# Ledger of designs, part 17: VH-VL binders against Glycoprotein 24A (csbA)

Target 1, 102 residues: Glycoprotein 24A (csbA), of Dictyostelium discoideum (Social amoeba) (p16642)
Amino acid sequence: MVDLKITLVNEDGESTISGKGHPLPAPLIFPPIYIFRFTQYQTEGKLWDKNEFQIKSGKIEFDGEEYDIPESKGTWSKDDEENAIDVNLHLFRPPEKFFPKN
Below, E stands for the ipSAE of ESMFold2; O stands for the ipSAE of OpenDDE; V2 stands for 0.75 times the mean of E and O plus 0.25 times the DockQ between their complexes.

## First folded at step 17 (VH-VL; framework fv_burosumab)

Design Q2 (from N1 with heavy chain N52D E99W; at its last look DockQ between E and O 0.09; V2 from the best seeds 0.00; counts 0 for: pae E 10.9 > 2, placed apart)
Fold by OpenDDE, look of step 17:
Formats: structure tokens, C-alpha cells, sequence
Structure Q2 (fold): chain C 102 residues (1-102), chain A 119 residues (1-119), chain B 106 residues (1-106)
């Protein structure tokens, strides 16, 4: 696992999640779906008060690279067995640059 | 034992709706995506849609857009698929299938639910 | 949309035969390809994932190969319980299944 930071913007402002994370093997469904698992994570912002949220924009910082997140719908869930959190981003349109699966 | 148990066979008229249930057991329900796949008699498999672990997001095949609704109830570990505006060509066995994000595969399937649409 | 084709659509073989089934994608799908076995009146059963990885509990006579657009499922020595229909499935973009290959007894 590597350092991963996701910044998301919605009507409530900016929210972030950071920690040790990686993209999970996931299908490229249209609209595209990104699935991230975090461990040792920290969250900031009002977005995380809900399990489901709307996103206007955002970015992913991963392994020295930055990726834009377009309008999307997001959800999160905890995996207590593995002490992790999964973040699901369902994009409403293809991004300018796809986030790598590996 | 990990398993998916679906509701019983259905017989519907054209234009009606059908709601099939899929109860999961033997694993952490909220960890897995769930899919619906159908199979007309003597035909191949056809993907219908996906619902995320929280139930807050779904994605359907274009063919079923506006006609399929997927939901899930965490308290009962049950996933539902409702298909509206039924037509004769919707006659098929409908399967729920668990998606393993690690394997990238449908590793667990329900036993299937036969839905017959006839006037 | 990504389309999958399979060849042949059906075949007849004898116990002990080497059976090869091909799956072709309309575009590159890397290794996002899965193989399933289905018997009449039953749900599909997972055989191969990631194009070439054997699912736990599946006999070693089954193998998968390929990447990109061309994939192959091989049964090195067909057994009586192997007579069934086999489907390939991609998850690179949406989820689609091949039309299936029915393996009948000769």
C-alpha cells in the first residue's frame, strides 16, 4: 500500500481522506467506478457525515501523480474485519485521465 | 457456508412488475457488490446491473435503463431486483451473483428465480 | 460496448480428449476475463479468473490463457463431469458474457 489522498468538493465544501490506500480491482463500468481501500486513514470535512454523497469535483493524489475527479456520486463503508474503509466513486462521465487499476 | 438464496418463481402479465429477492448468508454482506444476471430459456447469460455494498449506488445495463431498480437491506442481508413494464422477452431465470473485487469474478451465485411473462 | 465471441459455439468430444475453447473480445480488455461452467438447471460456476488463474477447488485439467483480445480455455483431458456449457465474461467495461460453448459427449 502507498500513500493515497482523495479530495472531494461538493455543496458543503471540501472534504479529504488520506492514508495508506490502493485501488481495488474493479470493473470499468460506464459511468466509471473507482474503488479505493484505505487503512490508517484520516478524514476531514462534512462529506463523511453521510454514507452517500454527491460530488462536484475532486482529485486523487497517488504515487506522485494527480488525477481529476469529475462530477460523481460517492459512497463509503467500513470493513471492520480488515480495519479498512472503502470509498466508491461513481463518475457521471469519463475523466480526462483514467486512474490506473494497478 | 456462503450462499445466496433467491425468492420463488413468478408468473406475471405483460406490463406488470416483478420483484425478486436474494438473501445472503455466511459472509459479511456489506463487503461485496451484488449483480443481477438473467438467462432466457435455452439462451446465454445477460448482465443486468450492479449495486454497491452500501446500496447507495447502482448501475444498470443500457438495455434496462429506467426499467430496473436494485436495492439492498443491510438489516436482513437481502438484495432486491425489480423489473417493471414486463414483456414476454423478459421470461428468464434471474440470478443474483456476488462480485469478488479481489478475483474480479462472480464467485457465488443464487439458485435462480424463474420469471414467466405471459398474457 | 465490448462484445465477446466464442468458438466454437458447440463441440462434441470424448472422455480423455483435449478441448480448446476460444473467446475473442471486440477490443483489448487486458486480463479482465473470466470463465464459467454451467450445467443444465444450475447457476454458473467460476473456473478461471484474471484470464489464467484457476479458482480454488477447480481441477488442474482446466487452464486459461491469453490477454488483450484473444483468450483460451483448455481442458487437457475431458472428464464425464465436464460436459457442460462454458462462458467467458469480461469486466473491463461493463459486464458482458460470451455466447457460450456447449461441450457435448460424442
Amino acid sequence: as target 1 above (102 residues)
Amino acid sequence: QVQLVQSGAEVKKPGASVKVSCKASGYTFTRYYMHWVRQAPGQGLEWMGIIDPSGGSTSNAQKFQGRVTMTRDTSTSTVYMELSSLRSEDTAVYYCARWSRYYGAFDIWGQGTMVTVSS
Amino acid sequence: AIQLTQSPSSLSASVGDRVTITCRASQGIDSALVWYQQKPGKAPKLLIYYASRLESGVPSRFSGSGSGTDFTLTISSLQPEDFATYYCQQYYNYFTFGPGTKVDIK
Scores: ipSAE 0.019, ipTM 0.723, lowest interface PAE 6.1, mean pLDDT 89
Fold by ESMFold2, look of step 17:
Structure Q2 (fold): chain C 102 residues (1-102), chain A 119 residues (1-119), chain B 106 residues (1-106)
Amino acid sequence: as target 1 above (102 residues)
Amino acid sequence: QVQLVQSGAEVKKPGASVKVSCKASGYTFTRYYMHWVRQAPGQGLEWMGIIDPSGGSTSNAQKFQGRVTMTRDTSTSTVYMELSSLRSEDTAVYYCARWSRYYGAFDIWGQGTMVTVSS
Amino acid sequence: AIQLTQSPSSLSASVGDRVTITCRASQGIDSALVWYQQKPGKAPKLLIYYASRLESGVPSRFSGSGSGTDFTLTISSLQPEDFATYYCQQYYNYFTFGPGTKVDIK
């Protein structure tokens, strides 16, 4: 697990989630979906008020790296038993260091 | 004015390669996926693949795996499609097309590039 | 893979006619369907996106409807400039085009 931060911009402004992150398996669908699971997390901003959102731009920061997020969309869900949040983003290009190709 | 301008027609022999260019203007090049679609004479439209111009990542239709390579040059806002080991059935008009993810459509098309494969 | 079919494959019609073209998907695709118009020697032109939404600058005589597996494109009063081939396209899973429907002058 590594320190992970995702910053997302929509019509309501900037929103963030940060915490300890790791990838989860996702269904094979196109455009690809990538799942970022956060534990020990903090959220800020109005984007998280809905479980489905549009994204004008954003960035993903982990392990000293930064990845830009183009126009896209996503969802999020909370796992209350594990105290975790899953952020699902539709990305054509994954942050490869976070999602190793195996 | 948003537009896609493609390179000119090409005549190739079987076994050769062709590289078609598509220059974008009037919009932020790296914010939209670019696709390639071809149309053989008298036939319908056939999707070939997609490139993310921000990082250069691609995904090709299975039919073209191993024969098609897509690249881009962000300094010139240009996407390239190279098709290798050409056969006569590759004779077609090749289009680049911009995909709008929010609307879900190919909203801007290049003018098309005729590639003829004959001896 | 999601297969699209179109009906009819071709038709002849007169100016002023109402024309209806159907597109059927081999599985449910929600409203992830697009319609294009193509004239000979020209690139396709976007008409309708998300099954029923009219692209800017497209005449209101064009309309689209449907969801799931069954979709229609309607031209309420055919004009001389509407003689063309019409393609549907899905983007629910990858990208596929229908085989086209050619609209000719009667």
Scores: ipSAE 0.006, ipTM 0.596, lowest interface PAE 10.9, mean pLDDT 87
ESMFold2 (binder alone), look of step 17: mean pLDDT 94; pTM 0.952

Design Q3 (from N1 with heavy chain E99F, light chain G28D; at its last look DockQ between E and O 0.08; V2 from the best seeds 0.00; counts 0 for: pae E 9.0 > 2, placed apart)
Fold by ESMFold2, look of step 17:
Structure Q3 (fold): chain C 102 residues (1-102), chain A 119 residues (1-119), chain B 106 residues (1-106)
Amino acid sequence: as target 1 above (102 residues)
Amino acid sequence: QVQLVQSGAEVKKPGASVKVSCKASGYTFTRYYMHWVRQAPGQGLEWMGIINPSGGSTSNAQKFQGRVTMTRDTSTSTVYMELSSLRSEDTAVYYCARFSRYYGAFDIWGQGTMVTVSS
Amino acid sequence: AIQLTQSPSSLSASVGDRVTITCRASQDIDSALVWYQQKPGKAPKLLIYYASRLESGVPSRFSGSGSGTDFTLTISSLQPEDFATYYCQQYYNYFTFGPGTKVDIK
């Protein structure tokens, strides 16, 4: 089932990843990085052809909640052993609805 | 209890340097960015820069590039801010502040350190 | 750099009055706006985060609203302990503070 959908817009158009996803703990660097691990996923669009990408705008959707992604950057990596993809987003504003309080 | 405790007030001459400490307690030091914010007497708040206490990386406001150095000591849960080539306009209260990714805000502040630059 | 302005710079009001403070951003910052209260000689205190969400322990007479470029902090019935300076702050891109609004009780 689809728990999480991330839509990213760059100069090549709109790209998406959707599936079973959850946040991972990450080092707090500047700008902050947020890691979303997808274990059952489907991708669309050209953005995923590159390991690193610029983001003009985007959206994170989970359980009826939305987070609008501002201009930013991201990367992705594949964990072949767990058949998972990590999507790393550098966001100044926390996607607070998806992370627990300290 | 969660708190940030800063070093005491400093009086410096123009051209000198000052190093202010900020000791964290009551939370996992490396999970939160530490920021420095200053406030000149009777003036507003001015963001100076940020340090990631986990790796020690920093990013500073353009105004302070080349004059501010931030370091940390994870064994004592302490962040340091050093401002060099002091001028009279650097007279201010200097705050360390913890950034919460959940709030998008500085949720814990140190008590402030007054730095006075005068002849 | 995203600049914030606040209006008014200062105001005086009587106990019980409704007080409204505005903050304007130089560009769209969604709801990435925070309000602080600062009393003389003290560090700022978080009041409102994400434009409209009240921090724990903050009296319910405080509220925040707005998105995009225009934001408002409201004190519905001013109390003597609300004498302070109020700052907005954005975190949409880096961090900047508004210039502050000083609230004096008549």
Scores: ipSAE 0.007, ipTM 0.617, lowest interface PAE 9.0, mean pLDDT 85
Fold by OpenDDE, look of step 17:
Structure Q3 (fold): chain C 102 residues (1-102), chain A 119 residues (1-119), chain B 106 residues (1-106)
Amino acid sequence: as target 1 above (102 residues)
Amino acid sequence: QVQLVQSGAEVKKPGASVKVSCKASGYTFTRYYMHWVRQAPGQGLEWMGIINPSGGSTSNAQKFQGRVTMTRDTSTSTVYMELSSLRSEDTAVYYCARFSRYYGAFDIWGQGTMVTVSS
Amino acid sequence: AIQLTQSPSSLSASVGDRVTITCRASQDIDSALVWYQQKPGKAPKLLIYYASRLESGVPSRFSGSGSGTDFTLTISSLQPEDFATYYCQQYYNYFTFGPGTKVDIK
């Protein structure tokens, strides 16, 4: 298990989600763009009041690394069976680090 | 050139298991997620599951939960898909497909592996 | 789960015709929609990504449009090599394919 934190900024301010990620049985991070699964998670901010949201900017902190999130659209949903939450980020442009063309 | 080459056709009996391989070449294997998609004869495409670049994480369609196992071998640039408890409705062409995170699409496909399940 | 539907399920057209295929999602998927072409006995081929972006090497007669729930694939002037089955696919939440649209010779 690893710590995972996502910080997202929109017109309503800054929102965060943090928790634990583990590879199996629930994937921590998988495509298409960014799908994150959190367990033992905590959320802060107005972003989570809705299942869908628009993002101006943000960052992902994962395993000691930090990654920028450009403008994007996102969704979240709970998996009650796994006691987890999935956050889906759909970036309007690919970030240099995670979305190489080749 | 970038390509995915799959193992040959399989004929199995109901209840058996099948393991299909997909060997990648022409690109950095550890940079791409791999997916499995199948297609029954005369039918549409059906997504089965995904495996991350390291092989340490997988996610399957709910329909195949508990019956599909995906693995990958970095040393041989090969991805495997094992389907157990085979039934007649599993008869299909099985494809491995490379996922481009940049495009958000399956940009490279294997040639397909026909799996026939018959008593 | 996100469901995709396509219309029509099949159509007959002639060379030179304008062909339009529709894909509808059960919910808003933004632009997370891809189009593939598949010919008999072959693997699918990527045509359009991000709903409207043309894959490199794909003829310009192919185009995609739409966002949200309604998407369209258009072939401005059908060519002999375009007779095939076309699938839409979403990646907004997991991955699902449309049922496909078969384009036959009239």
Scores: ipSAE 0.008, ipTM 0.709, lowest interface PAE 8.0, mean pLDDT 88
ESMFold2 (binder alone), look of step 17: mean pLDDT 93; pTM 0.927

Design Q4 (from N1 with heavy chain N52D E99Y; at its last look DockQ between E and O 0.09; V2 from the best seeds 0.00; counts 0 for: pae E 8.7 > 2, placed apart)
Fold by OpenDDE, look of step 17:
Structure Q4 (fold): chain C 102 residues (1-102), chain A 119 residues (1-119), chain B 106 residues (1-106)
Amino acid sequence: as target 1 above (102 residues)
Amino acid sequence: QVQLVQSGAEVKKPGASVKVSCKASGYTFTRYYMHWVRQAPGQGLEWMGIIDPSGGSTSNAQKFQGRVTMTRDTSTSTVYMELSSLRSEDTAVYYCARYSRYYGAFDIWGQGTMVTVSS
Amino acid sequence: AIQLTQSPSSLSASVGDRVTITCRASQGIDSALVWYQQKPGKAPKLLIYYASRLESGVPSRFSGSGSGTDFTLTISSLQPEDFATYYCQQYYNYFTFGPGTKVDIK
């Protein structure tokens, strides 16, 4: 697990989630479903009041690199058994740079 | 004028490899993803893979994993698709297609390259 | 993997007829659906994007509708030049084409 931070922007403003995270197995294809699992996480912003949300833009900070998030649809769910949160991002357009699967 | 011009028809033996080129012009080459789509005679369209604007990342359909390689040369505005271990069922017209991130669609297509695989 | 089906697989219609073809996705794909027209010996041509948006230069007799899993391409008044095969394509997850619908002109 490495430090992971996701910043998302929608009509309600900016929201963030940060903590120990890693990408879960997902198709290495566009538009990829980016699935991130967080532990020891912290959330900020109104986005997390919703289980499903629309995103205008954002960025992922992972392993010293930054990745832009284009318009997308997102969801999150808690895994109580593992004390984790999964964040799913369905991109509507190709990102500038593919996010590595692993 | 925006256009994609592909290399000429190919005839290959089973087990061989083929490399098709797609030269882009009329637009900023490094701003667009490129896709490869093929079509067997009398059949539908089949997506093969995608290469990002820089050429640094590719993703292929599972069916072609390990057998297809996509590259691009920024200096010549050319994208390449190499398919190895050819078999008869690979006989098809192969298209390069520019992907518009705005439209979420393949808005520009090459003219197609016929690849025939026969013993 | 997301699968697309189209109905019908083929049809014959007369000039002036209203033609409707459907595309169904195996799961929800929001509006990530595109329609192409392909004529014999030619590359596909973009018709509709975002399920319902008409590509520039495409006649207004073409229209697209739908969201989620069910989509429709409509030609309000079929013209002779509309003889072609029409494909739907999703980009919600991977890129998948429908099997196509061949439209023959009577």
Scores: ipSAE 0.015, ipTM 0.709, lowest interface PAE 7.5, mean pLDDT 89
Fold by ESMFold2, look of step 17:
Structure Q4 (fold): chain C 102 residues (1-102), chain A 119 residues (1-119), chain B 106 residues (1-106)
Amino acid sequence: as target 1 above (102 residues)
Amino acid sequence: QVQLVQSGAEVKKPGASVKVSCKASGYTFTRYYMHWVRQAPGQGLEWMGIIDPSGGSTSNAQKFQGRVTMTRDTSTSTVYMELSSLRSEDTAVYYCARYSRYYGAFDIWGQGTMVTVSS
Amino acid sequence: AIQLTQSPSSLSASVGDRVTITCRASQGIDSALVWYQQKPGKAPKLLIYYASRLESGVPSRFSGSGSGTDFTLTISSLQPEDFATYYCQQYYNYFTFGPGTKVDIK
């Protein structure tokens, strides 16, 4: 797991999640869904008030790298037993450095 | 050996349909998206659409909406693309191509299928 | 959709020449750009991904650079097997290809 930060902008403003993150496998659909599992996380902003959201723009920061998020959408779910959050982003472009090779 | 093998060349009249097959081997068929890309003679590459072979879900470029149908058969590791209402401008080589999420690119291509539309 | 242009559309060069091909995007695409090589009658072959990273087995004479809207493919010393058409492709939002640059023997 590595330090991971995702910043998302929608009509309600800027929202963030940061913590220790790693990828999870997802169904092969289009647009692809990329699952970011966070532990030891902190959230900020109104986007997390609902389990689904539209994204006007955003960015993913991981290991000194930055991936810009275009217009897209996503969801999140909480695992209270593991104290974890899964953030699911529908991205046309893979965040290649974070996700493992096929 | 990872490879994609396509069906043979076809000659069609305007208004007909064509169905091109693409058989995958040497990798787990259901774990990679399959795309279709075409190339008219002497022209560049044009993305047509994508199929998720695990569930069969598809998404097509708007230019081809209503004319392209993509299906798959997981038992034979084969994807099919059917283009209907053919026109002379549909004359092209049609490629299937495996999408790699790691590269953001088509890392494996079929040999191509020439479809000629003439009256 | 994001449009790509390439310059030049064709060029003639000799073995040993340095060749430079450009690709321009109609909007910023970060480094979400790929280069392919295609020879007549063959499918395209992946050369460079993420704007500047060489695919396995690609000779070191090939290099890519750029980000945002302007990208370059360079062949530092052209070899006989490098005569082909080169295409850029973006994957920032859906997929589009550049129109291609043909590199011919002089």
Scores: ipSAE 0.007, ipTM 0.628, lowest interface PAE 8.7, mean pLDDT 86
ESMFold2 (binder alone), look of step 17: mean pLDDT 93; pTM 0.923

Design Q5 (from N1 with heavy chain N52D E99H; at its last look DockQ between E and O 0.19; V2 from the best seeds 0.00; counts 0 for: pae O 7.3 > 2, placed apart)
Fold by ESMFold2, look of step 17:
Formats: C-alpha cells, sequence, structure tokens
Structure Q5 (fold): chain C 102 residues (1-102), chain A 119 residues (1-119), chain B 106 residues (1-106)
C-alpha cells in the first residue's frame, strides 16, 4: 500500500485523512464514485464526526500527484474486523483531473 | 505502440447476435476503461457503454441496457461487445476506444468493425 | 441525457481560411467537453480535451474554447488535411456526442 492523503472542505473548514490507503472497486457511474480504504491512518477536522457529510471541494494526494475533488457528498464506514475505514465520495460533477483507476 | 485491433466485418440477420472483439497492446490493459461507440453509415457517433477491464464491471447507455453485454479476457488483453436481438438500424461501424487515464476523452480508437444487419 | 448540438452542420472553406465550429450543450457541463476529427473510413482522432487542452501531436492551428454550454473549435489557416468531420463529446454526465460538422473544400 502507498501513502494517500485526502483533504475535504466543507462549511466548517478543512478535514483530512492520511496514511496507508488504496482505492476499492466502485460502481461504474458518471460522475464517478471514489471509494478508498485506509488501514493505517490519521484523521483531522470535524468532518469525520459524522457518518455522512457534504463536500464543497477537496483534493487527493497520491504518488506525488494531486487530483481535485469537486462538489460531492461523502460517507465513511469502519470495518472493525480489518481495522479499516472506507471513505466513499459521490462526485456531483467531473473533476478536472480524474483519480486513475487501480 | 499503443493499439486497439478489432475483429473483422460481420453480416447478420435480424434477431441474431454479434460479438466484436477488441485486442489491446502496448499498454497496461487493466489500467484503462474501454468504451464502445458505433456509427451508422453517414451518421454520427453514438456511445454504447464502458467496461472496467480489471474487474469486468460495466455501464451501458440506456438505449442498449437490455441488449449489450461487454466482457473481457485479461490474459489476452481483449474486450468483447455482444449486441443481441439485432435490427436493421443496428447496421453500423462499431469502435472500441480507450478512456484517457485522467480525462473523459477517448485517446486511442480501434479501426472499427462493420456490422451489417439485413434480411 | 445531455444533448449536444453543433453548428454549422457543414461548411465549405478554402485552404488558409479561419474556421470556427460551435457545440452547444443542453445544460451546463463546465469544461467537460472533447473534440474529435474523423476522416472518411477512419476512426475518430482526439484533438482537444477539457474544452481547450490540445492533445499531444495535434497541430497548434487547432484550438478550443468555452465553458458551460457554449464551446468552439477553431482551425486557423485551414490545411488540406483538415477536411474532415468534427465531433464534440461531453463527459459531464455519462457520455454523448454532438451530431458532427463536416468541413469541405471551397
Amino acid sequence: as target 1 above (102 residues)
Amino acid sequence: QVQLVQSGAEVKKPGASVKVSCKASGYTFTRYYMHWVRQAPGQGLEWMGIIDPSGGSTSNAQKFQGRVTMTRDTSTSTVYMELSSLRSEDTAVYYCARHSRYYGAFDIWGQGTMVTVSS
Amino acid sequence: AIQLTQSPSSLSASVGDRVTITCRASQGIDSALVWYQQKPGKAPKLLIYYASRLESGVPSRFSGSGSGTDFTLTISSLQPEDFATYYCQQYYNYFTFGPGTKVDIK
């Protein structure tokens, strides 16, 4: 697994999750759905206090590159057996630069 | 170099099915989505659907939802499109096209496969 | 679905002319617009992506502009190899193509 950082902005400011993460399979829908699984991670910001959230903008930092996140909604869920968190982003419009499929 | 090479022309009767192949070479097959697009003689381009070759998941244009099936074989780097219940209006050139890695553009196209449906 | 229209449907032009082709979307699509060139008997060729970005290897006489609903493809100083049909395509919500604009000699 490689280092992954996601920054999300809503009305309350910036929130982040970073650590070891990778994309998961998502329905082939357009604008796309991004699903990421993190197993060794740190979170910051108030966005993670709720299971569902609205996103005004954001970015993904992966492998030395940056990918924008447009307006979207997100959810997260915890997999206690794998000690992991899944972050789901439903984009409302296409990004300028798509996060590449795995 | 990067290429998409499609199977040869087909002649079919109404009600039959056709399966067109698209063999990819020169790039990592599973890292790029693949589209199917058709073009009736003298007409414009029509999007049919998209496949993720890594897992085989697909999404089809509503017009084709019950008639088109896309599959792939990762060992041969080949995508297949099968169109069933053929009608005369399905006469067209069928293209496979590679989804750009970062944009919603189709950057590499196959040479096209003519499918003729006539009684 | 998002519909695209193109104008004109066809045009005649001379080598050296400046040619503009328009594409209009039925709703706002930001800059999620692509242009292709297609010559008879050949597959389409990518020219412009993200409304205005030139694909590698495409001559600089091609340019794209616009955002929202109105987009243009411009060919400055038309060359003999530019006689073709040009299609726009959106990817804002799934994928659709415009009906094409044929560019002919004279």
Scores: ipSAE 0.736, ipTM 0.922, lowest interface PAE 1.0, mean pLDDT 93
Fold by OpenDDE, look of step 17:
Structure Q5 (fold): chain C 102 residues (1-102), chain A 119 residues (1-119), chain B 106 residues (1-106)
Amino acid sequence: as target 1 above (102 residues)
Amino acid sequence: QVQLVQSGAEVKKPGASVKVSCKASGYTFTRYYMHWVRQAPGQGLEWMGIIDPSGGSTSNAQKFQGRVTMTRDTSTSTVYMELSSLRSEDTAVYYCARHSRYYGAFDIWGQGTMVTVSS
Amino acid sequence: AIQLTQSPSSLSASVGDRVTITCRASQGIDSALVWYQQKPGKAPKLLIYYASRLESGVPSRFSGSGSGTDFTLTISSLQPEDFATYYCQQYYNYFTFGPGTKVDIK
């Protein structure tokens, strides 16, 4: 795992999640669905008060690179057995730069 | 003036391959995804695939998986679509279409390239 | 895979008539729906995006509405130049076109 930070913006403001993370395999959908698993994570912002949320914009910081997140739908769930959190981002359009899943 | 200009009509035999080009002008080529859409005579529109601005990533309709290859040349602002193992049902007008930057619409279209597959 | 259907498949109307075309998705696609106009021998032209937003340069007599699974394209007062086939298209999951609706002018 590498350092991963996701910043998301919606009508409630800016929210972030950061920690050790990596992308998980997801069904082939385009625009793609990104699934990120985090461990040793911390969250900030009101977005995480909801299990499902709408996103206006955002940014992924991963392995020294930045990726913009367009309008999208998001969800999160906890995996208590693995002490991890999964964040799912369903993009409504292709991003400017594809995020490498592999 | 933003425009997409495609290569000329093609006539191919079954089993052959065809490569259609789409030259873009009037905008920043490297900022936009490009789609390929085809239309059989008298039929509707069928999405084939999409290529990212860099050309490093593509996504194709399941129907064309393994048979379609999309590439792009930044130096010439040209996108290519190659369809292999041609069959008669591949006879159609093939369009390139620019993906809108802010929504999932195709806002600029090429003039179309007629590809005829016949024995 | 998301499938789109359109109703009707074809219609004939007179100049000045109100024309409504329906597009239905096999599942919810929020507002990820686009409308195109295609005239014979020409490439499609973008009309409406995001279900209800009018593309720049498109006459105001065109409008789109709907969300989820049911969408409509409306021409408030049909003009002679509106003779064409109209397609809906989703971009929620991959890209799929409706079968089209041909509009003939009486």
Scores: ipSAE 0.015, ipTM 0.730, lowest interface PAE 7.3, mean pLDDT 89
ESMFold2 (binder alone), look of step 17: mean pLDDT 95; pTM 0.961

